VHH binders against p49116. Designs and how they scored, part 24

Target 1, 238 residues: p49116
Amino acid sequence: EGPLLSDTHVTFKLTMPSPMPEYLNVHYICESASRLLFLSMHWARSIPAFQALGQDCNTSLVRACWNELFTLGLAQCAQVMSLSTILAAIVNHLQNSIQEDKLSGDRIKQVMEHIWKLQEFCNSMAKLDIDGYEYAYLKAIVLFSPDHPGLTSTSQIEKFQEKAQMELQDYVQKTYSEDTYRLARILVRLPALRLMSSNITEELFFTGLIGNVSIDSIIPYILKMETAEYNGQITGAS

## First folded at step 14 (VHH)

Design ga8
Fold by OpenDDE, look of step 15:
Structure ga8 (fold): chain B 238 residues (1-238), chain A 121 residues (1-121)
Amino acid sequence: as target 1 above (238 residues)
Amino acid sequence: EVQLVESGGGVVQPGGSLRLSCAASGFTFSRYDMSWVRQAPGKGPEWVSSITGSGDVTLYADSVKGRFTISRDNSKNTLYLQMNSLRPEDTALYYCVKGGYLPWRKTFDISSQGTLVTVSS
């Protein structure tokens, strides 16, 4: 069948809105996050194995794992995004909401903990110095997770996940031969992704989407939208 | 040159229905996502719905979800918007727009005259 991923799947270049404003408002954050989401989804749909699962299964799969993919994307693009600055801005906006008594104490705690988890995860990935290939394979492993409820073709999904794991193993062994436990150190980070709430992520990064649409609703559209049009908008939207 | 011509607007009572059409020319219609945008009096343009080039996937603003249906006939280069259960707040000039949904899109390339939908008792 050939490899699950090719070199073309390693490239993951996020284009940020330009210019960066002095004040990172909700719109800038949302646009930045949306661009990353689109990039992540388009990355997924560019994988032949993903396409082979069919539209319904593809959509279900992405709906189940979009938060994990997005988070990996945040980690991978943390420098380009100035993620720390974005998170700080989000906290500041949240503080304003707190002052207005719009959130319960428990909710505030949950949101702050989520932000902390995001930052810690991204920091941990940076410390590991994960490269583009490793990120690609990790995203594939996360994408082709058969253990989400309601999925069809779970056997195929499992096979693709295994293939991603094997290819990652081979890559790490070849590229980092002197680091015997690198693969284990990388893989052990994945469980942290599932500790993060997709709902909170959506609230933090995607508040103010045009039309007040949910990520769940937009995912099918992102997966089927015309790529040329998107690319044109990204390059022209600066 | 891209040309979009909307039709089907009119005056209806609350709860009524209308079907809008948009005739497209000047580009390969099937290769582009299309959208409906509306502008109420005194307000800015509001995205209503989008449909992919193939017509396989649709997306709706929460304000119209469950009531409006976007569709297209690529053989006729025509975009449609079926509007059911219309409300007074749906009163607006409706525009057909070349291009799909973008979460951050606040401005739309509106080059057409639009079609007026008025919902009033």
Scores: ipSAE 0.886, ipTM 0.945, lowest interface PAE 0.5, mean pLDDT 94
Fold by ESMFold2, look of step 15:
Structure ga8 (fold): chain B 238 residues (1-238), chain A 121 residues (1-121)
Amino acid sequence: as target 1 above (238 residues)
Amino acid sequence: EVQLVESGGGVVQPGGSLRLSCAASGFTFSRYDMSWVRQAPGKGPEWVSSITGSGDVTLYADSVKGRFTISRDNSKNTLYLQMNSLRPEDTALYYCVKGGYLPWRKTFDISSQGTLVTVSS
């Protein structure tokens, strides 16, 4: 019956590839995004409630929500990632593709609309000054979404989501007691995440993965991989 | 000290099959993800496949997916790579590596001699 998240689940430190190149390229963007994806998946697998759902449920749940978790991660880490610079470079590349007739106009329009939605989401989160505890609970609410098709154990998932919502409410009321509507303003940001396209996110951020693997194939691997090697890579400890 | 010894390489015709083995010692084999990496002449190392410590989950480079199968036997401390439908482009020195897939890993900690696979015709 303990809390869903502890203070250890608030830590979300993204380490970027060094040095940042003068001209952003597909490889730098993909490496940066991959670090965020792995950080997000390891965050999820560290949660006792997630572990309690079992391996098949865990894989299904993450496959359903990885793009939402990734998008929350982009918003949370937008400054350290220089996300606005990355998106500007992508936009410039797309505009060059129009001038050189390399991509269809319909596809470019879809991608540009996605970029605008992503930019607006990140700007709205920055304007609200969402803190690390709030981000952790928002990620938990997104992770434990019982209404994705094909999930088993939906009653248990719903229980965990309700617990995340209650703990967020308690945190906001205690920490921001002077702001009556802060919880409501935060929660109304979440529906926009369901509008983000996984297909376009892969095109924007995951072109050039080592071995040209798909996100769907990586997810079960990340959830089962040994953590000591990963933790040693990001912290210098092992 | 960590030791990884590859075997099973050889010369085969295109479309042929080989099965590589890697005997591991000097560490707790089942606690580590493992990978196969290959290096063709004049090229840098290329990640081929990874498998989790338990053996439950595998991951393959797109260039070998559907043709290669990674596996492990933790009771024998042995990693395997079954290679089917071999192509001339698979010609390389093949190494087993202690460690799994990380998409930002640009170099591999190769500590072994490898086993040579030559696909000629």
Scores: ipSAE 0.729, ipTM 0.894, lowest interface PAE 1.1, mean pLDDT 89
Fold by ESMFold2, fold request of step 18:
Structure ga8 (fold): chain B 238 residues (1-238), chain A 121 residues (1-121)
Amino acid sequence: as target 1 above (238 residues)
Amino acid sequence: EVQLVESGGGVVQPGGSLRLSCAASGFTFSRYDMSWVRQAPGKGPEWVSSITGSGDVTLYADSVKGRFTISRDNSKNTLYLQMNSLRPEDTALYYCVKGGYLPWRKTFDISSQGTLVTVSS
């Protein structure tokens, strides 16, 4: 019954594949994105409020919001990931695919608009210099969204979201007391997350997953997998 | 000392079925996710399927989904792979691996002999 998040939920350390290839390719992009996805899901499953909802609710909730969590993760880790370079490489791969394969002009337009929206969102968050505490609470707000269709326990989910909103407000007012409008600037960025297509995100970042598994299939596995091996594998530690 | 011993391989016709077993010892079996990995002649290892420590959740490579079923019996320290509707491309040496699915994993800690599955007319 304490605070929704502890300091352990603020830590969000993404380890990139090493070495970085001379030319970014689909495999490097997919591995980098997969590391962020797993980090985001392990972050969510570590939250006591999330654990209290039960496994079926956890799976449904994450399936509904994973793209928003992933997008926040991209913004938070954009510099570490060299995200602008990754997005440029994706555009280059799309152009090469058009030359070799025939793609719908409407699909190309949709994908390019999505890339532009993503770049703009990440740039706007960087311009505001959103800190790790703020990102953690923003992720909690999108995780505990009661409005998605098909969810159970929506009253409890709503209470957790309200708690995340209150804790974000308290944090911003105390930490940025001289910036009266910071909370408002942060909050007006949230609607952009709902504009992001999970289908396009999967196409952009998750083509070529080992075994060609879908994100929908991976989510229940990540939420239930044993964490010891994951922790050892993602550190890249010698 | 971790020990994994596979069995149940053999020669079958296309469309046939086999059930592989893997006896585990030297570690607390239920505390670990487990995987099946296969290696065709002249090729590197390929991840096939994983199962959580409790057995609650399974995950399959697209190439085997709907045909293979991974399971475990924690009371017997045994991992299973039920293989149905076998195809010639399923011909490989099958290994039981301590550890689960990670989408970036290209190498596997294979310390066992494996069990050979040959799908041939």
Scores: ipSAE 0.683, ipTM 0.878, lowest interface PAE 1.4, mean pLDDT 88

Design ma11
Fold by ESMFold2, look of step 14:
Order: C-alpha cells, then structure tokens, then sequence
Structure ma11 (fold): chain B 238 residues (1-238), chain A 119 residues (1-119)
C-alpha cells in the first residue's frame, strides 16, 4: 500500500572527516567507510517495508546484502569521498605489504582485481549519471532480494522487490521519457554487485575498525542502535 | 546551500552570439539554464548531467544553443548563437541536488543575468 519509498528516502548525504590529510592513512579510510556504512544501514531501516519484515528477517537480509548496499553507496558518493584518492592510498598500503611478505601473491591478485572491478563499477554508474532517485530504487532492489540463500519470508521480500522495480520503471519513464533504454542500461549494472567480495571490502575499508571482527557479526547491533547513536556515527560526532 | 552566480549577459544584435557563465560553489549536481522573458513565465532552456554525458534542450533553442560544463572550474556555460529578439530574457542558472538532468524541480537558483537582443 502506497509507495515503497518516499522523498525522505532519496536524500543520502555523506559527511567526510575534515580536513582531508595529505597522506591518507588507515584511520581516515576506515572512518570514511564507517560513516558510509552507518548511513546505508540507517537508510535501510528507515524504510517501512523493511521494518515490516521483523527484526530477525531484517538481520538476515542485511547480512546478505550489506556489501552491495555499501558498494552502491561508494558509487553514489564517489566524488564527495574522493574515492579514487582513497583507492590509490589503499594500493600504496598493499605495496608495503608485498615488500614485508604479509600477503601471498595470489591474495594480492584477488585484491587488485577487486579494486579494478570496484573502480569500473563506479565509473560506469557515473557515466550513466545515475540520479539520487534511481540510486534509492536500486538500493531497494538490492535490499529486498529474495535470491540470497537462507532467507525466510521470501515471498514478501519478492513482492517488495517487484514494487521497487515497478517504481523505478515508472520514475525513469516519467523523468527520462525520451531515453527508451535507460532502465535497461541501469539494471544491467546490478549483476556486477554480486561479484564484490564482502571479505575483500572489509580488508580494503574496515581494517582499522575493530581488529578481527567482521561486519557480518556487528550487523545486529547496528540495526538495534538508537537513532541518536546512528546520527553520531554518521557524522563522526560520537 | 549551493551558490550560483551568473555572468556574461548584455546587449547584442539579432544574429549575434553570447556566452553565459555560471560559477557554482560545487559540481556534484545536474545543472540547467532557464529564462524569463518580459511578461512571460520562467521557461526551461537547457540542461546537462553531472558527467556531461547527457544534454537536453528546449525545442526553441535546439541547434542554436549549446550547454556545457567544466567540473574542474565548477562552471556551467551556455553558448547562445543566432540570437533572436525572442531570446530576450533574464537567464537563470539552476541545479538539481539529486542529479536529474531532466528535473521537474530545481533546488538551487542564481539571481540571473539579463540578455537583450535588439532587432
């Protein structure tokens, strides 16, 4: 009943740690990524359809898709984050690990391929000039994916995804009526998200957060967090 | 709040050319030009996407006007060629915070620059 998303779900404002240091260290990268993660989780849990699924389903759903939401967030916020600079700094840190024999050659190849895929994904989204409404609907399609193993309530999740797809279609047709193939061009970018490894995302962006604890393990706590705590984490004020 | 400052308006003879500029305090926006002629409602002129991959023009200016941007300089341009007396208007720079290059509503507006085309 009613639209899946309202205009309040389209606003997605990331605030970066300031000032940006001349040499980006692990702490700056991790704080920047943490702000995006909390902003993405706050966005997801503010959606009435998400709230309707219940707490256990919410946790399972976010565990399945957090990396895809995070990656969409990186693409949406690539300019404000200076993502290209962050990725360059990460590559420099990896080169130090090679000289110290901290990583195997096979692992380095995996990580560099992931960085390349991430950059190509973000560039393709920028080239298409995906707008904030389109990003909100794409995030909803990714969030309400019934295809992940181990989910319950997949029928209801599928209904919400279909609603997000329908609202995206209606939005694109209304807003960009002259571009018959815009919806198709946008949707064919989504499979690339399933190629992104949550393990490698943690290594690239979250190494300095909490040591050995995975994002998967903290998701229940993030979803239970009070709104005031969320706002502190998103702005870095807590 | 995003700040938009237009410049480049003036008096020009019919058939002539002008280039309008709009300096912005940021570049993460889809942007456009609008105009308001004497006794008329504000009307759309042209828009451009954040990356410049997409442009859109009102039929009345297509082929005569070119919108462009330089994101390194945070500047939007409108090259106006083959000007007609009907192009006389105050021209406004506008920006959409959601990046829609065909936006139904723009969120930020400049104060305008006047273009007068004498026949």
Amino acid sequence: as target 1 above (238 residues)
Amino acid sequence: QLQLVESGGGLVQAGGSLRLSCTASGNDYAMGWFRQGPGKEREFVASISRSSSYTYYADSVKGRFTISRDNAKNTLYLQMNSLKSEDTAVYYCAADQYGRYKSPNYDYWGKGTRVTVSS
Scores: ipSAE 0.718, ipTM 0.881, lowest interface PAE 0.9, mean pLDDT 88
Fold by OpenDDE, look of step 15:
Structure ma11 (fold): chain B 238 residues (1-238), chain A 119 residues (1-119)
Amino acid sequence: as target 1 above (238 residues)
Amino acid sequence: QLQLVESGGGLVQAGGSLRLSCTASGNDYAMGWFRQGPGKEREFVASISRSSSYTYYADSVKGRFTISRDNAKNTLYLQMNSLKSEDTAVYYCAADQYGRYKSPNYDYWGKGTRVTVSS
């Protein structure tokens, strides 16, 4: 078998809605997030190993890890997205819309902590200067996680994860040979992804667009969406 | 896509200092400096990561040159101290689209700025 990832899987270009408004409204945030979600899902779909798992299995896999992939995408695209500005806008919207009868103090705390964790994660990744190759491999490692409940073909998933890890190791060793601890430094960031709530992420970035529809429920449709349709959505929304 | 414009080159005496600048149309790139002397091949000088957390130098310039960047100004710098005649070259700014400060192949290049060190 050939490598898990090729150079075609390294490119991860997010196109933002244009022009950027002076005031970041809920629609802009949701549209931006949706584009990233689609990009992330279609990236996964472009991996031959992902395809080899079959539609049922790979759909289950994405359902299990979409939040982690999305978060890695946020980190990777933080600059182009002006993520700090988006997060600030989200906080402002939350503050303006807080209703005592709708949001408990505990819930507000949870949401704010989630935003903080998200920002810290992205800052940490930026500080590490994770490159496009490393992001691709990290996403693959996260994608091919066999430890999610309800997965089939766990042996194959594990094999692909191992392959991703090995390729990352080889890449880091080759590219950053003087930094012997870079691999470990990068990998140790992954556990932070598991601490983030998919529900809160969904509420923060997608509630204004999808309403009561869950990301989990739309994932099969996203994965079946043609690339041309995706591109059309990008151009049409601009 | 990315445009790079070098400036700051000129004539300087040996032992002198010079500061080069490279203005970029974006700041989300790992960037580096290269140089090509008369009759010589282009060679690596220094590189810096997107956040400036990491820098790398050629052995020939280590301790004398300092690479830095101001992302707010989209500008890359090369502070050159203790200049030698051997440092005479056209200096080029380069950027890596994947954010590799240890890039094996930079994607974008400036037109260069000439540095001449006289004895």
Scores: ipSAE 0.851, ipTM 0.929, lowest interface PAE 0.5, mean pLDDT 92

## First folded at step 15 (VHH)

Design b1
Fold by ESMFold2, look of step 17:
Structure b1 (fold): chain B 238 residues (1-238), chain A 121 residues (1-121)
Amino acid sequence: as target 1 above (238 residues)
Amino acid sequence: EVQLVESGGGVVQPGGSLRLSCAASGFTFSRYDMSWVRQAPGKGPEWVSSITGSGDVTLYADSVKGRFTISRDNSKNTLYLQMNSLRPEDTALYYCVKGGYLPWRKTFDLSSQGTLVTVSS
């Protein structure tokens, strides 16, 4: 019996597309977001506990939580991604669309509310100064959620989630011993993730995918992608 | 030396079918995801379909989903594309490429000859 995550699972290094354009465009935003998605999937599939659950369970878990995992990744990598600049560009583009159809206007309002929730979440995580160990265990907690309907092996998933929760608690108590409420403040951020819409995340970040495939359809492919083919693209080597 | 040789193209009427083949050599075929990419006259390359090294997962562009089927035979080092219900907009030079779907990939190594598919009456 060892820790749920090894030290190598704590490292989470996002590499941005080579030249940052002067004016952000849909292609740059989609490529940046796709790299984060692939980095997040690589992280998940490398966890021995995740591997132990088997292919069908792996796919079901990731389908259920990919947006939460992606949103944690956005918060963790917000500075290297220049996320505030990306969101500002998206907001500006959407504001130009508000003058149109009422149905379109209602959807744009929903999207704007989602952006505000995302900004609030990222700001709250930055104010807490969440470190790499804390992010890794928060990601594990959302990944190993037994709450999703249709899962098999829910007893094993629950055990892994409890292990992630215990190890996060132990880490916070040891590392932040004088901050009595830190664990509670961290954990109360998680409900916001469950309210993030996968549909809107796709609209914000993934509209420029080559082939126009949905994230749900990509999940099985990403999880089974040959590691040797993509290691240099995703793991952040120079 | 990596070599990919496409075949099976031709002229077909709308609604028709073709089966493309790609013979691969110079690398361990089963260790790599594979893709089909097409290029219509005067247009840039368009990703069509990908398949994992084992063949257990496939992925399709929306424009071909339900009509095309990618497959592979790792014992013969051969990649296939079954194309059904062909439309005039499927007219293109079709290339077999080493490597899988990657959303940010803008260019493809199209150094092979390809195989021409023409859908016309």
Scores: ipSAE 0.411, ipTM 0.758, lowest interface PAE 3.1, mean pLDDT 86
Fold by OpenDDE, look of step 17:
Structure b1 (fold): chain B 238 residues (1-238), chain A 121 residues (1-121)
Amino acid sequence: as target 1 above (238 residues)
Amino acid sequence: EVQLVESGGGVVQPGGSLRLSCAASGFTFSRYDMSWVRQAPGKGPEWVSSITGSGDVTLYADSVKGRFTISRDNSKNTLYLQMNSLRPEDTALYYCVKGGYLPWRKTFDLSSQGTLVTVSS
């Protein structure tokens, strides 16, 4: 069989909403996050191996790993997104909400720790200077994770994950031959993704979704929507 | 030219049902996601539901989930909205819109006439 990923899967260009507001409001944050989510999902569905798993398995797989994919996307697009500014804005909004809604101290701590973990992860990825190919393979490894509950075709998923890992290894050996431990340094970052709550991520980034839909509900739709329409909307073509 | 013509609106009591239809022309209907949007008196447009081009996947606003059903017949170039368990707050002009759901979309092309749904006792 051919490679799991092609050069077309390396490209991961996020288009931010324009213009950027003077004050980063919930709407801007949500739109930015949503665009990233859509980009991530469309990336996934463009992979032939992903398509081969079938609609039901695909949906289940993405539902299980969307938070990790999203987080990798945040790390990859951190500069374009001005992620540090977005996170600061989220914290500010959270503080206002805390004052108004009387959130428990424990909940506040959980949310703040989540934000810290997210920022730390993105910073760590930046320090490693992860390139587009490495991100693509890391996303593939995360996507094709067979250890989520309720998945079908786990053997096939595992096979795809192994293929992603092998291709990453080959790439790193070829591209970074003088850095013997680069692969290990990269892979050791992945466990941090599992420590992040999808629920908290959804609350922080996706509170402003039109219709108050859940990420769980929107995932099947994103996976099946017409890409031409999405692309047209992102470019501002009405 | 894209043309959308809504029908099926009317007056109904709370708890009642209506079925809206939208006849589409001027584009390849099956290649586009479609949506329903409504506008209540004095309020801005509100997204209600969307359906993919193939009709395989649907999405609903939380306010109508479990009560409304969006569907389409690509052979007839027609979009449908089955509305059950109607509430007074569902009173609005309902528009058929070419295009699917976008999480950040607050503005819609409401160039069509729409169909009026009034829920009152």
Scores: ipSAE 0.875, ipTM 0.938, lowest interface PAE 0.5, mean pLDDT 93

